# Ledger of designs, part 23: VH-VL binders against GTPase-activating protein and VPS9 domain-containing protein 1 (GAPVD1)

Target 1, 239 residues: GTPase-activating protein and VPS9 domain-containing protein 1 (GAPVD1), of Bos taurus (Bovine) (a5d794r147to385)
Amino acid sequence: SYLLQVLRYLIEFELKESDNPRRLLRRGTCAFSILFKLFSEGLFSAKLFLTATLHEPIMQLLVEDEDHLETDPNKLIERFSPAQQEKLFGEKGSDRFRQKVQEMVDSNEAKLVALVNKFIGYLKQNTYCFPHSLRWIVSQMYKTLSCVDRLEVGEVRAMCTDLLLACFICPAVVNPEQYGIISDAPINEVARFNLMQVGRLLQQLAMTGSEEGDPRTKSSLGKFDKSCVAAFLDVVIGG
Key: E = the ipSAE of ESMFold2; O = the ipSAE of OpenDDE; V2 = 0.75 times the mean of E and O plus 0.25 times the DockQ between their complexes.

## First folded at step 9 (VH-VL; framework fv_rolinsatamab)

Design w1 (from q3 with heavy chain S31R R98K; at its last look DockQ between E and O 0.78; V2 from the best seeds 0.00; counts 0 for: pae E 2.1 > 2)
Fold by OpenDDE, look of step 9:
Structure w1 (fold): chain C 239 residues (1-239), chain A 120 residues (1-120), chain B 107 residues (1-107)
Amino acid sequence: as target 1 above (239 residues)
Amino acid sequence: EVQLVQSGAEVKKPGSSVKVSCKASGYTFTRYYMHWVRQAPGQGLEWIGEINPSGGETNYNQKFKDRATLTVDKSTSTAYMELSSLRSEDTAVYYCAKDRRWYDSYFDYWGQGTLVTVSS
Amino acid sequence: DIQMTQSPSSVSASVGDRVTITCKASQSIRSWVAWYQQKPGKSPKLLIYKASKLESGVPSRFSDSGSGTDFTLTISSLQPEDFATYFCQQYNSYPYTFGGGTKVEIK
């Protein structure tokens, strides 16, 4: 594929030559990232993989879309009217109020963690049908960048994982209808929000050790096996 | 299926009291606030109050605070609204309604209504 | 108390017409408004409970818009079963209050 050749070229001449390839990739605006995303979106095998992997967990999320899985206490409070707040949390400013808010945050976090674990489970389960072309290009990326002295192997792995999640998996999680994963059910605002939360959390799991994560989800990250996403990459690139 | 079944129509004299019942079924009674709303003939809706069946906590419209009493019987999943010192202006259809969710304050299921007529 | 002023009190329309009902709150209630449909001799039915959230089973021809003090319920194409009285409700603050209602009747 000509596109694969170009992608490989960009690994050599854009990523490898970058002073900070991790930052470059995180911006998502470099030629490699853009082309990778476009390439992945055009692959039928990718669509099959995404559908097989994400359909069930997304459907589960859609069925359970009664509440926003908000984990920011301040934003959580704002999602309720003053009257509702009083009913849910009690008197504003009270210790009970703070406690009740935290309980809801904890509950939402737990639900979110459970969802994300489900997604991760399906990702791992279906990696056998991961698109070969994507597997190849990610492997090339890993091999090429691993030869760069200034980059740690762990950093390179993180970059690869981040690429896969940010440019391939998470977009599909957040917008499954665009990828044909969900076509028969409308995604309402609550479900969309929760999908975004799942997407963000997945992305953050890829950035293990990075200080650039969303503070709102930091507490949730502690509930995950930090190696779970790394294991996914291992399956993708062959360990 | 969620059902709210209210007691039958009442005819009362001014100054008397009325107690309307609302039997809930098809859902966990204690998980949702029960509300009472009335509607005078040809008029709009007026919120009377709400009760948490789990703990018995109540909130009243100040207009009815001194005359309305909301109670529940958890064993029978029945909510009650008692209105005392009845006046002609209290003639209305009285509805029980449950919160969509236990805190929502908007109502997905309603009783069939109970007509209370206050006349001399 | 928050007053909900609903207009018009009545509207005559034909099947297929676009019907718009307005509810104005005496103070800002953000988006904490619900809409109900009530047919004669029946209990109110929940239509919309938060800006653009339709209750299960409610046709997509029903929609709402607005924030703050001004809210609008729209029936994009009136159907025979839609002739009824509609009410807005605020649940921002105690006591919960309703609009005066809008009767949609056949022209």
Scores: ipSAE 0.792, ipTM 0.949, lowest interface PAE 0.5, mean pLDDT 93
Fold by ESMFold2, look of step 9:
Structure w1 (fold): chain C 239 residues (1-239), chain A 120 residues (1-120), chain B 107 residues (1-107)
Amino acid sequence: as target 1 above (239 residues)
Amino acid sequence: EVQLVQSGAEVKKPGSSVKVSCKASGYTFTRYYMHWVRQAPGQGLEWIGEINPSGGETNYNQKFKDRATLTVDKSTSTAYMELSSLRSEDTAVYYCAKDRRWYDSYFDYWGQGTLVTVSS
Amino acid sequence: DIQMTQSPSSVSASVGDRVTITCKASQSIRSWVAWYQQKPGKSPKLLIYKASKLESGVPSRFSDSGSGTDFTLTISSLQPEDFATYFCQQYNSYPYTFGGGTKVEIK
């Protein structure tokens, strides 16, 4: 109750008054971001929602025999021994080598997009179980910031998406054991890496329409199910 | 489901040749490199070479380059290892082994082994 | 060629003991090592590959460590079914080479 009122106050007097409220929110070090994180982490209905939406897709990721879904070509090359690189890519420095590396990057991106779309699908399935208190905060942010002349409605919607995906859902995807979503299955190094990649892409979805989007994900952004994300946002803000 | 079934034991004279077969089933034969590894009695493992069943490309351990020949028959999903100019120190169990993924260079499935004995 | 020097050549241990097997590479191979188990009369089986990933069905009591030239396979609590010979394999460069093996005898 009092924490919700403080959060509403911070929307009006920290975010609304900021020169760049979206950047302030995304940085995650402002008073609103810190308090929202603390509030959501202590909220029982938030734990129930995160478990209902994330447990199954994370468990599926844990049991799949996938390799690192690396999309940085330089880091991808370094994941293989010299003998493996020769076998996979051919002669180092050749055009064939560069092409084969890019083909593997593209294949990993496709697999990662499919994985992220699975997470988005579970999010859609559980939209109506979204915590009332968090729904209220997001709705207050939408209503308050929509009254600011310098902010377009699309920018306000993007900030609400930042709060939902980047500030609430993504931390639970990246560290599911911290949120009690996974407690009886180990998260091996490959699974951790791939969960981090999911988190990274979810952050990039929250940055839709932002000039600060990660260039490495630009080619894949059109492949995500943005209609599911928009529908989730509409239910949360009462649109 | 994945199986690698090798031909039976062989007894050979020095100077002769042996050809060991390895019939693969339960996976797409042409998608994975096949390796050959031998093990002398009571000894460790020695990599002989590898073959890409898709195009027939081979890489050999230099120790065997002049005497070993790796081939495949895609129609029967069978790999072959031929070793010529046999010597007594070639007495060993010869294994075929499948790459875990086509690029991995470590092997998740092995044949049962074929004992080749070289004696006069 | 990269030599993989494995030690000890054999070990006799009791059920429940911690068993440690080492491999030393003749040059730096970063972490490109795999480990195999071979039971008497059987072909080798992959235990650990890539970055310390256990093959499906391998018990969690098996682990590895090491980087550069020194590598270790550990069995944290030896079980009766662990009687076997264990091999390391480098896949850094051609030709692939194996350690000489370590025979683990239980009793």
Scores: ipSAE 0.488, ipTM 0.823, lowest interface PAE 2.1, mean pLDDT 86
ESMFold2 (binder alone), look of step 9: mean pLDDT 90; pTM 0.932

Design w2 (from q3 with light chain E55Q; at its last look DockQ between E and O 0.65; V2 from the best seeds 0.65)
Fold by ESMFold2, look of step 9:
Structure w2 (fold): chain C 239 residues (1-239), chain A 120 residues (1-120), chain B 107 residues (1-107)
Amino acid sequence: as target 1 above (239 residues)
Amino acid sequence: EVQLVQSGAEVKKPGSSVKVSCKASGYTFTSYYMHWVRQAPGQGLEWIGEINPSGGETNYNQKFKDRATLTVDKSTSTAYMELSSLRSEDTAVYYCARDRRWYDSYFDYWGQGTLVTVSS
Amino acid sequence: DIQMTQSPSSVSASVGDRVTITCKASQSIRSWVAWYQQKPGKSPKLLIYKASKLQSGVPSRFSDSGSGTDFTLTISSLQPEDFATYFCQQYNSYPYTFGGGTKVEIK
């Protein structure tokens, strides 16, 4: 199609020529990013893949109806009224208060890890129906940018992961009704928060090898099934 | 199916005591706070207090602290509210109510109410 | 104690009308308000809690808004089953306190 050839051209003449092509891609305002977004949103096989991959784990999240899976202890405390804090955690400033807050943080982290691993499992399960044209674009990006001396191979792989997870999959996780993935259940504020947490962590997995990161996120990354994400990427790139 | 079934209506003389029961079923009794709320005829709602059925810890509205006693019987999944030194102003429907979750302070299930009438 | 002042005390309305009920707290309670519906001879029923979350089975025509001291419950299109008394409740501080109620009557 014309659009695939334009995208290949932009890899060669926009991304390859940039001093920092990953940063350019992540900003989402370069010609490649805009056209990729438009192409993928208009691609029916992409909608089929996203629905097959995301519908079930999102529905399970909605049925569970969990509270906010907050992992920042200060933000967690603020989600409760002063009376609720006293009831849950006890006397402010006490060792018991700090211990009870930490117990709830740890419980939320465990639930969030399990939830994200569920999404990763559905990604693995549906690798066989990943759109051929998107696979081709990712493969072309990997091949073209791997030949650039100023780009390390790890960064090129991270760019491919950025494109797949942060620019394609995660927007559908966070706004599934906009992508037609969910039409039969309401998505309330709590469910949206938890889906955003999933999207954030999936994006952090895409940043493997980055020096930049939230210390809390980095300490949690060892708990995820990284081999499943790596295997998915290898199939998509053709490795 | 969560149910809270309260004891029947009572008529009491001023100065006496009343003990209202609330039998819980359909959930793990010790996992949720039980609350007591009263409503005078044609009037609003007034929170009396709460009890943690697991350890028996209570928290009372100061207005009732010296007259109200909340207890539980874990073996029968039953909560009790006793109000002593009754006055005519204590005439009300008394509700037990379960918090929505252990730590919540708003109530998803209520008993049917027990009318307590205090008159000479 | 935090006083919750509810207005109006009653409102007469027709099916399809938009009904607005106001609750004022005597001091700031951020967003720690819940709303209940009570029909004559029945126990209160939770409508809205934490961050405007509707209790299971509550129609989407119910919503609330506000923060600090001023809170509003809105019924966007009144239905026959909505004729009842409505209460606000603060859960910011002990003791928990309720508004005086607003009776919504058929016109």
Scores: ipSAE 0.574, ipTM 0.849, lowest interface PAE 1.5, mean pLDDT 86
Fold by OpenDDE, look of step 9:
Structure w2 (fold): chain C 239 residues (1-239), chain A 120 residues (1-120), chain B 107 residues (1-107)
Amino acid sequence: as target 1 above (239 residues)
Amino acid sequence: EVQLVQSGAEVKKPGSSVKVSCKASGYTFTSYYMHWVRQAPGQGLEWIGEINPSGGETNYNQKFKDRATLTVDKSTSTAYMELSSLRSEDTAVYYCARDRRWYDSYFDYWGQGTLVTVSS
Amino acid sequence: DIQMTQSPSSVSASVGDRVTITCKASQSIRSWVAWYQQKPGKSPKLLIYKASKLQSGVPSRFSDSGSGTDFTLTISSLQPEDFATYFCQQYNSYPYTFGGGTKVEIK
């Protein structure tokens, strides 16, 4: 594929030559990231993989989309009117208020974690049918960057994982309609919010100790097997 | 399917009491607040109060706090609204309405209404 | 109590017309407003909540705008089934209060 050749070229001449390839990739605006995303979106095998992987967990999320899975206490509070806050949490500023808010946060977090674990489970389950072209280019990225002295192997792995989640998996999670994963029912605001939360959390899991993570999801990260995303990458690139 | 079925029309004398029932089905009764709203003939809607079927907690419009009593029977998934010391001005259609669980108090499902007529 | 002043009290319109109903709160209620449709002899039906969110099954010709104290319900193209009375409601503060209603009648 001509596109694969270009992507490989960009690994050599854009990523490898970058003073900070991780930052470059995180921005998502470099030529490699843009082309990778475009390539993945146009790949039929990728569509099949994404549909097979994400359809069920997304459908489950849609069926259970009764509440916004908000895990930021401040934002959670703001979702309710003053009357509702009083009703649900009690007197503002009281210990009871704080406790009740935290209970709801914890509940939402638990639900979110459960959802994300399902997504991860399906990712792992279906990795055997991961697109060969994407597998190859990620492997090339890993091999090429692993030879750069200034980069740690763990950092390179993180970059590969970030790429896969940010440019391939998470976009599909957040906007399954665009990828043809869901077409039979509209996704309402609550479901969309929760999908975004799942996407964000998946992305955070990929950062593996990165200081650039969203503070709102940090508390949830401890509830995951930190090796789960790493395991996914191992399957993709062959360990 | 969510359904709220209310008791039939009532005719009452001034000074008496009326108790309207609202039987809920199609959802977890204890997971949603039940509200009561009335509508006088040709008039707007007036909120009476709410009850948490789970714990029995209630909030009342101050206008009705001394005369209205909200209760529930969890075993039958039925909410009750009792209004005492009835006056002619209490003539109205009374509705039970479900809120949106943990969401704010807008009402997604309503009973069919119960006409209460207060006349001498 | 928060007063919800709804206007007009009645409006005559034809099928296909754009209908606008306004509701003004006596104090800021942010976006904690809901709109209901009520047909004669029937219970109110929820149309919109939080000043912008359509209830499931509600046609897209219904929309709401506004924040703070001024809110507007718009029917972009009135349909025969839309002739009814419409109410706004605030759920910002106890007691919850409703507007006086707007009757949309056939011209």
Scores: ipSAE 0.712, ipTM 0.919, lowest interface PAE 0.5, mean pLDDT 92
ESMFold2 (binder alone), look of step 9: mean pLDDT 90; pTM 0.926

Design w3 (from q3 with light chain K50Y; at its last look DockQ between E and O 0.91; V2 from the best seeds 0.73)
Fold by OpenDDE, look of step 9:
Structure w3 (fold): chain C 239 residues (1-239), chain A 120 residues (1-120), chain B 107 residues (1-107)
Amino acid sequence: as target 1 above (239 residues)
Amino acid sequence: EVQLVQSGAEVKKPGSSVKVSCKASGYTFTSYYMHWVRQAPGQGLEWIGEINPSGGETNYNQKFKDRATLTVDKSTSTAYMELSSLRSEDTAVYYCARDRRWYDSYFDYWGQGTLVTVSS
Amino acid sequence: DIQMTQSPSSVSASVGDRVTITCKASQSIRSWVAWYQQKPGKSPKLLIYYASKLESGVPSRFSDSGSGTDFTLTISSLQPEDFATYFCQQYNSYPYTFGGGTKVEIK
């Protein structure tokens, strides 16, 4: 494939030559990232993989979309009307209020963690049908960048994982309609929000050791095996 | 299946009291607020109050706070609305309605309504 | 109390017509509005709540829009079973209040 050749070229001449390839990739605007995303979107095998992997957990999320899985206490409060707040949390400013809000945050976090674990489970389960072309290019990326002295192997792995999640998996999680994963059920605002939460958390799990991330989900990260996403990469690139 | 079954129609004299019942089934009675809403003939809907069947906490429309009393019997999963000092203006269909979720304050299931007629 | 002013009070329409019902709140209620359908001799039926969330079983031809004080219920293509009275409700603050209702009747 000509596109694969170009992608490989970009690994050599854009990523490898970058002073900070991790930052470059995180921006998502470099030629490699853009082309990788476009390439992945055009692959039929990728669509099959995404559908097989994400359909069930997304459907489960859609069925259970009663509440926003908001984990920011301040934003959580704003999700309810004043009357609802009174019912849920009690009097504003009270210790009970704060406690009840935290309980809901904790509950939402737990639900979110459970969802994300489900997604991760399916990712691992279906990695055997991961697109060969994507597997190849990610492997090339890993091999090429692992030879760069200034980069730690762990950093390179993180970059690869981040790429897969940010440019391939998470977009499909957040917008399954576009990828044909969900076509028979409308996704309402609550479900969309929760999908975004799942996407963000997945992305953050890829950024192990990074100070970058949404503070709102930091507490949730502690509930995961930090190696869970790394294991996905291992399956993709062969360890 | 969630069902709210209300007591039958009532005819009352001015100054008297009426007590309407609403028997709930098909769900955990104590997990949802029960609301009471009335509708005068040809008119809109008017919220009377709500009760938490679990703890018995109530909130009333100020318009009815002195005359309406909401109660529940958890053993029979029945909610009651008593309205005292009845007036002709109280002639209406009275509905019990379940909060969609215990905190929502909009209603997914309704009783069939109880017509209360106040006439001399 | 928050007043919910609903308009029009009645509308004559034909099957297939687009029907629009408006509800104006006396103060901002953000998106804490619900819509109900009521047929003669029947209890109200929940249609929509908070920002266009359709209740289970409600056809997609029903939708709402608006935030703050102005809200609109839209029936994109009126069906025979849609002739009824519709009510808006705010649940932002106590006491909960309803609009005056809009009767959708056959032309």
Scores: ipSAE 0.756, ipTM 0.939, lowest interface PAE 0.5, mean pLDDT 93
Fold by ESMFold2, look of step 9:
Structure w3 (fold): chain C 239 residues (1-239), chain A 120 residues (1-120), chain B 107 residues (1-107)
Amino acid sequence: as target 1 above (239 residues)
Amino acid sequence: EVQLVQSGAEVKKPGSSVKVSCKASGYTFTSYYMHWVRQAPGQGLEWIGEINPSGGETNYNQKFKDRATLTVDKSTSTAYMELSSLRSEDTAVYYCARDRRWYDSYFDYWGQGTLVTVSS
Amino acid sequence: DIQMTQSPSSVSASVGDRVTITCKASQSIRSWVAWYQQKPGKSPKLLIYYASKLESGVPSRFSDSGSGTDFTLTISSLQPEDFATYFCQQYNSYPYTFGGGTKVEIK
């Protein structure tokens, strides 16, 4: 209870007092962010929720970890040897080369969108298992910041989404061993890269409506099942 | 399961040619490049060339370009390697090998090998 | 052509030993190297390929390392079934080339 009291205090006197509380949260170095992470990492019900939500989609990704799901066309090209590039894309500098590279980027994006939607689906499936203590503090953030004249309700909802996806879910996706979600399967370099790609997209989803979003990701943000994320948020802030 | 089954051993005279077959099964033949690699007795591996079964495109090791001919028969899922103007130095076990994926350039399945002996 | 110089040509080792095999490329090939095992009278078997991935069914005691021109295959604890000849292969450029092989045999 003392940690929850401190977190509520920091909502009132750190976040509420900031001239840009969303940016303060996203930096992740303010006292609220640090204590929220420490509290959630020590909460057994949070570990159970993260495991129930993330274990299966992560295990499926580990089984299917043949290729880096690279979406930057320049980085994609460099993942193949010169001999492989000739087979895959044809003559360098040609329109065919550029078209073939873009086709592979599009294929990788489709695979990533399917993976992220799978993660979002498990989030929806486990919405009502969200820890009561975490629900309480997120609800307190929503209620307290919604009363601030300079903050629109949509912005406050976005801050709650930032906290839940980028500060709670995403770290567990990228480092599942550290959160005890995966203990019996190795995570090789390709799988790690692909988990980071999923985390990147989840973070971009949390940043919807911010000028700080990655431009390369913005065009694909409409392809995600956002109704599941909105429903999850509504349960968390309403309960 | 993926299998590559090669034709039997051959004994040839210098100056003749040999055609080794490699029948593929257990996968979509036209989706993977086929490679040919040889191994002379007591020696390492030497890449001869590759063929894309889909369109027949080939790429040869320059050492063999004037003597080796790679072909496929899509109707029987069979790859062929023909080596002409045989010399005693061509005595080797000849393998067909599949790209792990059509662009990978490393080989996950190999035929059992075909011994070609060139002697007078 | 890119030459792959493999060493040693042979190594005598006991079950449980750590065995290290090296390949040196005649020019930089980043990490575009694959490794094969070949038992007498058998065709080669792929062990390790892109991004140090182990082929399906290959034990975790096999690993590789290196970039640029110097590459290493390591068997952390040699088992009886590991006595074989090992080859590296570059896939950076045509023609694909192999190292001369390293025979791992009983001491």
Scores: ipSAE 0.577, ipTM 0.861, lowest interface PAE 1.6, mean pLDDT 87
ESMFold2 (binder alone), look of step 9: mean pLDDT 90; pTM 0.928

